# Designs tried in a protein design chat: VH-VL binders against Stonin-1 (STON1). Part 7

Target 1, 134 residues: Stonin-1 (STON1), of Homo sapiens (Human) (q9y6q2r275to408)
Amino acid sequence: GWSFMLRIPEKKNMMSSRQWGPIFLKVLPGGILQMYYEQGLEKPFKEIQLDPYCRLSEPKVENFSVAGKIHTVKIEHVSYTEKRKYHSKTEVVHEPDIEQMLKLGSTSYHDFLDFLTTVEEELMKLPAVSKPKK
Below, E stands for the ipSAE of ESMFold2; O stands for the ipSAE of OpenDDE; V2 stands for 0.75 times the mean of E and O plus 0.25 times the DockQ between their complexes.

## First folded at step 1 (VH-VL)

Design m07 (framework fv_miptenalimab)
Fold by ESMFold2-Fast, scan of step 1:
Structure m07 (fold): chain C 134 residues (1-134), chain A 121 residues (1-121), chain B 107 residues (1-107)
Amino acid sequence: as target 1 above (134 residues)
Amino acid sequence: QVTLVESGGGVVQPGRSLRLSCAFSGFSLSTSGVGVGWIRQAPGKGLEWVAHIYWDDDKRYNPALKSRFTISRDNSKNTLYLQMNSLRAEDTAVYFCAHSPYYYGSGLDYWGQGTTVTVSS
Amino acid sequence: DIQMTQSPSFLSASVGDRVSITCRASQGISSYLAWYQQKPGKAPKLLIYAASTLQSGVPDRFSGSGSGTDFTLTISSLQPEDFATYYCQQLNSYPLTFGQGTKLEIK
């Protein structure tokens, strides 16, 4: 597997003025992401199993008053829901139902690109199935 | 290697002022996310958080002490200060300086040895 | 302010014993809890942060668990050097607050 130093948005705590706290993230074979508060720890605080319906959002460059310039991306899970058309009792449309799994960032453009490439490669290796329909 | 060394403690009379210093090395207070704080401990008692200052100059205080205590820093000297005004007998304690790292959910990972303040008439 | 209450305040145990110290917050603090060890005349030492993450260099006989309001520090097999006072601290909201401490004495 591959390892990256990234950042995640912080919830308020003793470091409430701090935002986009650093994490150590491992990408393991089979689409497993393990997140650690720092390098060298034995137990991840979060582990995610990616599936074929996961995607990376369009990467952005965002400026924050405290953290400065951060390259950001979301890992999203996509499913589809059936909704009735407004002026119809029988006609339906299928709309994407998008769930945000993670929001990640980096101050380093090249480390960020390396991370995106690695995740996309792991997603491509996951078993292909038809998109879920709810 | 992170080190913090407190100084400036001593015996003072009630109502007087005292300034404590904490000389640190092995990190920069300009590093995003990093903070340094003051924690005190009265003789035979537990720990009480006093104040914290962060890399962006954000300052947080124990509300019970905010009116009398001021935290500040001098980046050119890698030194943290605690200005204590209108001292009371209840302020008698060992004052520790402690580092908070830039990782999520952090605790206070490095501490100085402490400097003793005695407020006595 | 969030009040942190430790139980017990005093604990006497033998080398090799499994001991647990509990910490209760008066309000929910998620996992924003740290544990410290303090020996007489010394500064506190960070053992565990984020409720369950072991600080680098701390022996693996120490472990932390819990979330929300109830937390536990466990020492799986007590050693002579573990004689100390242990403190929990909430880091969820200001002011930061500590428990009253648990004094561990080895028989």
Scores: ipSAE 0.000, ipTM 0.536, lowest interface PAE 14.8, mean pLDDT 83

Design m08 (from m02 with heavy chain D100M E101G S103E Y104L G105Y E106G F107M Y109V; framework fv_miptenalimab)
Fold by ESMFold2-Fast, scan of step 1:
Structure m08 (fold): chain C 134 residues (1-134), chain A 120 residues (1-120), chain B 107 residues (1-107)
Amino acid sequence: as target 1 above (134 residues)
Amino acid sequence: QVTLVESGGGVVQPGRSLRLSCAFSGFSLSTSGVGVGWIRQAPGKGLEWVAHIYWDDDKRYNPALKSRFTISRDNSKNTLYLQMNSLRAEDTAVYFCARMGYELYGMDVWGQGTTVTVSS
Amino acid sequence: DIQMTQSPSFLSASVGDRVSITCRASQGISSYLAWYQQKPGKAPKLLIYAASTLQSGVPDRFSGSGSGTDFTLTISSLQPEDFATYYCQQLNSYPLTFGQGTKLEIK
């Protein structure tokens, strides 16, 4: 597991001075991501089951007031909505609907790279499924 | 096992001061990402948030109480405090301490409460 | 301050019933809403956070829904131990505020 930081979401009608909060991350076989307040605790405060539609965003290096330079990445869930083209009798398009699940960061490049590699490997092991539609 | 235990409540006359304590077990006040705070409940009434302190020493107060109440911690004793000054009859309540780090995840562990009665 | 209003304030129901309690915020709070259960003489217990996520150990008959200003707590099949007072809380803005509570009583 890795010492990491979780992006604290912006809140309406207030200014938060806390941009990032320290966490301890684990990635378990089967694509399970666990977040702990600190290393050594028995129970995570958040557990996320990744599915085959989850992806990592393009990694970035971002600068934040207070926190400084942080390597950042988003865990996103991608779904698809089927739509008929206006001028087509038979052609349909699938438009991505991308939801941000988490935004994570690290000041350690080596830990960051190790985390990305581990998540990608676990995502590749998940069973392939058909595109969802409604 | 994570527990929070409040103490220091009692009967006190209006205008006096009282300090409440909340002792932690199963986690540390130095734990990154954790915050702890006080919620009160007057007899037969609902819940009212009092104050909160976070791992980074960020302190937040209910504006109605900020002038009379002070939140603090002692990391060496793994203990949270609420200093209550100029007590009034309307401060009569059960005072709970609760753990909350990131606001999105709510208040996940609560103590049993300590009763403060302000009466003459 | 963000005002939280629960409806109803009092609810009578029978074991096995499906019940819903609603909570409205005076301003948008995204998904920064938690639901708590409180039994007489006890501390509140967190049931749901982030509007719709079950806390570990909470039975799956409890569910939460909603976003923005309108939220619902649903109990799909009431059990005897579910008769309690329920509170919603917004955690979007300081001061943190709770709804007035909904007392769920046996019919």
Scores: ipSAE 0.007, ipTM 0.588, lowest interface PAE 10.0, mean pLDDT 84

Design m09 (framework fv_miptenalimab)
Fold by ESMFold2-Fast, scan of step 1:
Structure m09 (fold): chain C 134 residues (1-134), chain A 122 residues (1-122), chain B 107 residues (1-107)
Amino acid sequence: as target 1 above (134 residues)
Amino acid sequence: QVTLVESGGGVVQPGRSLRLSCAFSGFSLSTSGVGVGWIRQAPGKGLEWVAHIYWDDDKRYNPALKSRFTISRDNSKNTLYLQMNSLRAEDTAVYFCAHIEYSSSYEYFDYWGQGTTVTVSS
Amino acid sequence: DIQMTQSPSFLSASVGDRVSITCRASQGISSYLAWYQQKPGKAPKLLIYAASTLQSGVPDRFSGSGSGTDFTLTISSLQPEDFATYYCQQLNSYPLTFGQGTKLEIK
């Protein structure tokens, strides 16, 4: 596991919506992410089950007013919906619908890269279920 | 070295307004991650957070005081202000200003001024 | 609002004693807790932040422990200058709140 930062909602703690709070993050076999407020706690405050439609966004280096420079990435769930083309009675298109599940950050580039690699490897191991149409 | 010096306190009647000042040195409120705020203490009582402001002008208030108090700053003068309106007897307190440090994703009030006394009485 | 409850409110001890002050949050605050020392007529002084990190310049006889809801400030061997009022503060949720204080006095 890793000591990471989670973007903290502006209304729930003293940190602003631009600030980040520490968490301890574990990646378990089967694509399970567990987040703890700190290392050594028995119960995670959040657990996410990844599926084959989850992806990591393009990693960024961002500067925040309070947190400073941190490496950030989003975990997104991608689904596709079938919609009718404008002015067509029979033609359809498949449009991506992207949901942000989580935004994570780290001040450690090496821990960040190790995390990205670990998540990608776990995603590759997940069994393929019926894919959404594109 | 961080120093903060409060001023502007005094005796004021209920319903009136008062503006407190805090002159600071040793840091700039233009530096990313820096904040500065006000904490008060009524005679013989504990500490109560009033408000604080960050370098990017993000302002946070104690909800009990937000309607009557306004925090502001003047970076050119290295000065923090607290505008207090509609003062009540329960606002009688020593008002401290304090620097907010940010380290390893934790914020804390690391250096405090000596305080300025506000007495609201008729 | 998060209520911070300190115990005891008053503690009598002798120089050389080991003393502990407890602070409890009404809900989980992780490690977003700080401890301050205040002497009569003076401003508070930061002792510990992040529940257990000692502020630069603070003697190592002071230590903090705990996480979640239960926190302890320990002074391993009391010195004459340590007789003061101690406050905990949660910095997890707005509004920021302090404990009611623990007054440490000479026995």
Scores: ipSAE 0.006, ipTM 0.523, lowest interface PAE 10.9, mean pLDDT 84

Design m10 (framework fv_miptenalimab)
Fold by ESMFold2-Fast, scan of step 1:
Structure m10 (fold): chain C 134 residues (1-134), chain A 118 residues (1-118), chain B 107 residues (1-107)
Amino acid sequence: as target 1 above (134 residues)
Amino acid sequence: QVTLVESGGGVVQPGRSLRLSCAFSGFSLSTSGVGVGWIRQAPGKGLEWVAHIYWDDDKRYNPALKSRFTISRDNSKNTLYLQMNSLRAEDTAVYFCARTWSDYFDYWGQGTTVTVSS
Amino acid sequence: DIQMTQSPSFLSASVGDRVSITCRASQGISSYLAWYQQKPGKAPKLLIYAASTLQSGVPDRFSGSGSGTDFTLTISSLQPEDFATYYCQQLNSYPLTFGQGTKLEIK
């Protein structure tokens, strides 16, 4: 696991400069992501099951006024929405809908790369699943 | 595991000073995003925020208490302090030390009792 | 300062009842609200943060809702161990402020 930072996406907060919270992050076999307040705790405060539609965004290096230089990445879930063409009942297009699940950061480049590689490997191992259309 | 333990409470006369301590473990106040502060509770009353200090040494105070109370820390000892001056009967309370992670008080100590009486 | 007002201040209910406690902010606080449970002689315990997110280890009979100025804590089926005082807290602006508390007694 790794010492990382979790970004809490808040908008109107006078404490917005403090939106990066320290976490301990684990990736388990089967695409399970666990977040702990610190290393060594028995129970994670958040657990996410990744599916084959999850992806990592393009990694960035960002500077924050209080937190400083941080390597950042988003874990996103991608789905596609069917939309009708204007003035047509039968012609449709599929548009991607991207949901941000998490925004994570690290001050350690090597830990950051190790995390990205581990998540990508676990995503590739997930079996292709098709959800029934209802 | 995160633990916070308060100490330094007791019975004091009005006008005197008292310093409370909070020894914490399982995290460092040097860690970005972390803060620690004091919340008090008078007998039979509700919770009142006193003061807070963040990893970047930003300090915030309840305006009603700012002139008499000072928050400080010693990172080498993982200890938080509250210096209380010119104590009044209305300062009688249990004083809790608590940690914030992204602004929420997620871990609390069990409190230390301060009684201001003659 | 943002005033936090809870309703009711005192509540008596039976085991198995569905109970709701309301918290109102004097101005908009978005979702910057937490709920705490305090048992007699003990420190408060975080139940819910960001208005509706359940803290790890808290039973799922507890839920939170609301945004802006009006918030509700709901216990879907009261248990004897839920006897406690409940507090809401805003984190939108300094000074940080708590509601006056709601004392829940189970008959």
Scores: ipSAE 0.007, ipTM 0.562, lowest interface PAE 9.9, mean pLDDT 83

## First folded at step 2 (VH-VL; from m06 with heavy chain G33D; framework fv_miptenalimab)

Design m11 (at its last look DockQ between E and O 0.04; V2 from the best seeds 0.00; counts 0 for: pae E 9.7 > 2, placed apart)
Fold by ESMFold2, look of step 2:
Structure m11 (fold): chain C 134 residues (1-134), chain A 122 residues (1-122), chain B 107 residues (1-107)
Amino acid sequence: as target 1 above (134 residues)
Amino acid sequence: QVTLVESGGGVVQPGRSLRLSCAFSGFSLSTSDVGVGWIRQAPGKGLEWVAHIYWDDDKRYNPALKSRFTISRDNSKNTLYLQMNSLRAEDTAVYFCARGEDYYDSEAFDIWGQGTTVTVSS
Amino acid sequence: DIQMTQSPSFLSASVGDRVSITCRASQGISSYLAWYQQKPGKAPKLLIYAASTLQSGVPDRFSGSGSGTDFTLTISSLQPEDFATYYCQQLNSYPLTFGQGTKLEIK
């Protein structure tokens, strides 16, 4: 597991307070992501089942505190909806719909890369063609 | 890629109404991550935020315009609307559609359309 | 409402110069500030968000900094394509508000 930072969202309000909360992450076989308030607790406060339509965003480096940096990544869920190309009834394409599930960060680049690699490996092991959720 | 295309601008008399449309592709308003809105710019002037809307129909307005302007959407058509009523000369502007996307943070308006021009004159 | 005041309103500079544009908020806005570039007849283009984070595809000669109410956009070595109008915008509270703009022209 890893000590990480979870972005705490206020998704419906541009005036919202924006902060990072410390968490401890585990990734279990089968693509199960567990989040604990601290290392050593027996029960996670949140558990997420990854599916084959989940992906990692492009990593970024963001400001953290006055002089620090944090490596960040989002876990996104991609679903496809049928759309008419060029607004024509004769052409139909599937357009991606992207939903952010989590935004995570670490000030340790080594831990950050280790986490990314672990999640990518678990995503590769998941069964293909599962139906995406909303 | 992601695109926004405005339409519905034109020349109208004071007191009339006009509905602007913004067609978008490469994303959907039905996701929880997306806010889309309108920003306007009078000739030779700066930018003024008008309104925006989120996936769950939550709407925010510039208070100076709220009594006359209504934002709405049709997710099946991937289209955002701005209904403008009781138009005045000071509403003359280019109206831009823009996307403000980040579920966790309000980052900025990262994708803009080219704008549609509304002229209110006799 | 949070008022955003840019300085200067007009700036004349030469290719290769280092230039800075200041934006001041009437109340604290934390780091919820964006910078945009706009050329005549075009839509604004996002340069900087969260006060100091460079948007993807924007040249690294652009940088942003800020302290609660005072923010600065800096262009380290001005290029011919940088002559434009620049706007700041606060995203801390509704209504969202822009600065009045800074027009950057060739000296």
Scores: ipSAE 0.006, ipTM 0.588, lowest interface PAE 9.7, mean pLDDT 82
Fold by OpenDDE, look of step 2:
Structure m11 (fold): chain C 134 residues (1-134), chain A 122 residues (1-122), chain B 107 residues (1-107)
Amino acid sequence: as target 1 above (134 residues)
Amino acid sequence: QVTLVESGGGVVQPGRSLRLSCAFSGFSLSTSDVGVGWIRQAPGKGLEWVAHIYWDDDKRYNPALKSRFTISRDNSKNTLYLQMNSLRAEDTAVYFCARGEDYYDSEAFDIWGQGTTVTVSS
Amino acid sequence: DIQMTQSPSFLSASVGDRVSITCRASQGISSYLAWYQQKPGKAPKLLIYAASTLQSGVPDRFSGSGSGTDFTLTISSLQPEDFATYYCQQLNSYPLTFGQGTKLEIK
């Protein structure tokens, strides 16, 4: 596992701003992401089962503090919905539906890359993509 | 508590320049995911996005206004600025500053100032 | 640029009514859609983001639905304080653009 930062809260609200909270991340075989408040705890506070529609966003470097930078990546769930074009009675298109699951950050480039690689490997091992969401 | 307060509005003649300020508190533009933007509203009209500045100093502009308007910030003063040059009658509007935060790779504005009025008339 | 078209531009309703406002994007914007409420002389207030997520502090009588190009804001039971102008905004790409607005008036 790795020490990471989690962007909190996960969803926008009327708080002053989202903040980085320290967590410990584990990626288990089968594409299971576990988040702990700290290393050594027996129970994760959150567990996410990755599916074939999950993806990693483009990694970025962002401001972490006045004097620091952080490497960031989002875990996203991408689905598609079938839609008829308004001006067409026959034409059907699939529109993407992107849901952000998590935004993670690391001040360690090594840990960051290791995490990305691990997640990508697990995603590739997942079963084939199911039917698109209608 | 997050607050934004616009100032600098007034009556100016066409071709003149004006600089608006937005003093904000309760958050920092040095923090990841934080951004602040300008949105204007002409009298009796809808909302028009003007410009946005992010925590990493990345700036985005309405293409129609980019040549005349400049967004900037002073972190030491927690203040956002909008430099408006070559003002036109159609620039008459209430100018709002609002906080945006990255979510779903998009910027919804969750906190707004009260706005400052700019009137461009001969 | 992505054009946002709201319907209707004007809507008259009574307290207790169920009302719906639609917003259509000129191209697919996934779920990158927000709804705002604005009262006269005031700044807009964020109601919904990500097409269907209710902003904290907003009553649950407000709801958003849709993805791609067609979106709907619904007020399940209209309250007196809900009479205002509503705007949709796409957040998919720059430049950010708003719908022309829907003025909800008391019947």
Scores: ipSAE 0.065, ipTM 0.728, lowest interface PAE 3.8, mean pLDDT 89
ESMFold2 (binder alone), look of step 2: mean pLDDT 90; pTM 0.936

## First folded at step 4 (VH-VL)

Design a12 (from a02 with heavy chain D104S E105G, light chain S51D; framework fv_alextatug; at its last look DockQ between E and O 0.10; V2 from the best seeds 0.00; counts 0 for: pae E 14.2 > 2, placed apart)
Fold by ESMFold2, look of step 4:
Structure a12 (fold): chain C 134 residues (1-134), chain A 124 residues (1-124), chain B 110 residues (1-110)
Amino acid sequence: as target 1 above (134 residues)
Amino acid sequence: EVQLVESGGALVKPGGSLRLSCAASGFTFSNAWMSWVRQAPGKGLEWVGRIKSKTDGGTTDYAAPVKGRFTISRDDSKSTLYLQMNSLKTEDTAVYYCTTDLYSGYSGYYMDVWGKGTTVTVSS
Amino acid sequence: QSVLTQPPSASGTPGQRVTISCSGSSSNIGSNYVSWYQQLPGTAPKLLIYDNNQRPSGVPDRFSGSKSGTSASLAISGLRSEDEADYYCAAWDDSLSGVVFGGGTKLTVL
């Protein structure tokens, strides 16, 4: 597991709020991300099951409050929808819709890379997801 | 109520100077990143520049057409954003809006609260 | 010319779905998330969408956004006459170190 920072989503009534909360992350076989408020707790406060349409964003380096710099990555979910061309009723294109699931960061580059590698390995193991039948 | 009120727009000759102000209320101004955005008559939006909060370094970035001529500053004790415009040109004629900005610390950058604007006209 | 490319106009009838495209490059939309702004006639712009697809409080869920590669799209379903406005996409551009806007799309509700 790793000591990481979780980006808290901006609250509707707060402007310019950018909150990072410390968490302890685990990645389990089968692409399960567990997030704990502290290392050593028995239960995660959040658990996410990855599917094959999840991906890691390109990593970036950002300013982090009093700690200086933080390495960041988003976990995103990509879905595809059929769309008609703007001025053509008969032509369709498939365009991905990208939804942010969560944003994570670490001030330790070693831990950051180790996490990225672990998640990529688990993503490659996931079974394909089929469109549900009627 | 969150409010941004720009002032200081005027008629000015080319080569002149002008200082715009943006009075902020209803939020913690000192934590906010702030931008100026302008719109020439009948035209689209053009970003002018921004200033980060002092806590995040207080640094500025400017669009190329105004770099070296315009200066953004802030006074957190007065909850006021400033735009000093020097060496004004006719292409600087626009409505100038101040905005509160959010930067997610990754790739998201957007202007969530906008003022009503103040008009700057640069004409001989 | 605007750094981001939008169609200059779009139209639809009440109740229809309309989409507005926004095309950029790897230095802006390809690397950074997109925001959208609505400007009703004679008014200041208003934030409509941020972080590609998030709606601020008070924006109806019939407005939606998406991003693919270096392009973004704003969709308006259940079109209403009050949606008649100019719409602008925007993103941070890494090479310019600043925000770039699209040229705007004038939406007409027929």
Scores: ipSAE 0.000, ipTM 0.537, lowest interface PAE 14.2, mean pLDDT 83
Fold by OpenDDE, look of step 4:
Structure a12 (fold): chain C 134 residues (1-134), chain A 124 residues (1-124), chain B 110 residues (1-110)
Amino acid sequence: as target 1 above (134 residues)
Amino acid sequence: EVQLVESGGALVKPGGSLRLSCAASGFTFSNAWMSWVRQAPGKGLEWVGRIKSKTDGGTTDYAAPVKGRFTISRDDSKSTLYLQMNSLKTEDTAVYYCTTDLYSGYSGYYMDVWGKGTTVTVSS
Amino acid sequence: QSVLTQPPSASGTPGQRVTISCSGSSSNIGSNYVSWYQQLPGTAPKLLIYDNNQRPSGVPDRFSGSKSGTSASLAISGLRSEDEADYYCAAWDDSLSGVVFGGGTKLTVL
């Protein structure tokens, strides 16, 4: 596992402050992310099962403190939503729906890269899921 | 201690203007998204609007009933949130709360923060 | 009139488990996280649940949240007299580009 920073809350859609909070992050076989308030705790405060529709965003470098920068990445869930055109009852379009699940940050470039590699490897091991035909 | 303190509530006439303030302390204000929520006497909670942090664009969103009349702003150097209310209506009468959710730097846990509210009364 | 629909009232006896429902649509609960707030008489609201089922610091595990489809539910187990309050659900609404609240549920402990 690694020490990371987590943007809390996870989504950018409520009244929340969205501040960085320290966590300890583990990636388990099978694409399971476990987040702990600190290293050594028995119980994660959050556990996420990655699915084949999950992806990592493009990594970025952001301002963190006067002392330095933070490497950031988002875990996103990509799905397609069926939309009907209002001007035509017969026309249906499928638009990508990208949902941010988590935004993570690390001040350690090494840890950051290791995490990215680990997650990508786990994602590749997940079984392919066919899109349900409507 | 994490705290929000609203001020500026008053009695005003319809069509009048009023500016509310929310003084924040005990947390990094500049990183916080801030919201205003109001509650009319004996009624439920109503979201007024929010302002994002500068790092997240500093943009604002408003509820339809106040859009075009109310403006939310912030002064990060003063750790203060503002609500400028113009063209006030009787239905704007309410207790106005400033609020945010925080990841506590002290406890390491998620929590919410609310002020005690400030009362705005719009009456002829 | 509220975008999210709650029962106006609920009741239970001490020790009982009670649930409060919150019904929305695809543009709010269906696609966004749900929060629950408790408001004791004469006080500011307090966050009970965020992200559908997460408890903030200080909230006991007697309170739990769940979400399915376009509906959410708050469950209170081991009901106590101090739980008598108003409860509100909330969510972001994509169509309105704003936060919407339920009408609130007044919980009475008998």
Scores: ipSAE 0.027, ipTM 0.655, lowest interface PAE 4.5, mean pLDDT 88
ESMFold2 (binder alone), look of step 4: mean pLDDT 94; pTM 0.957

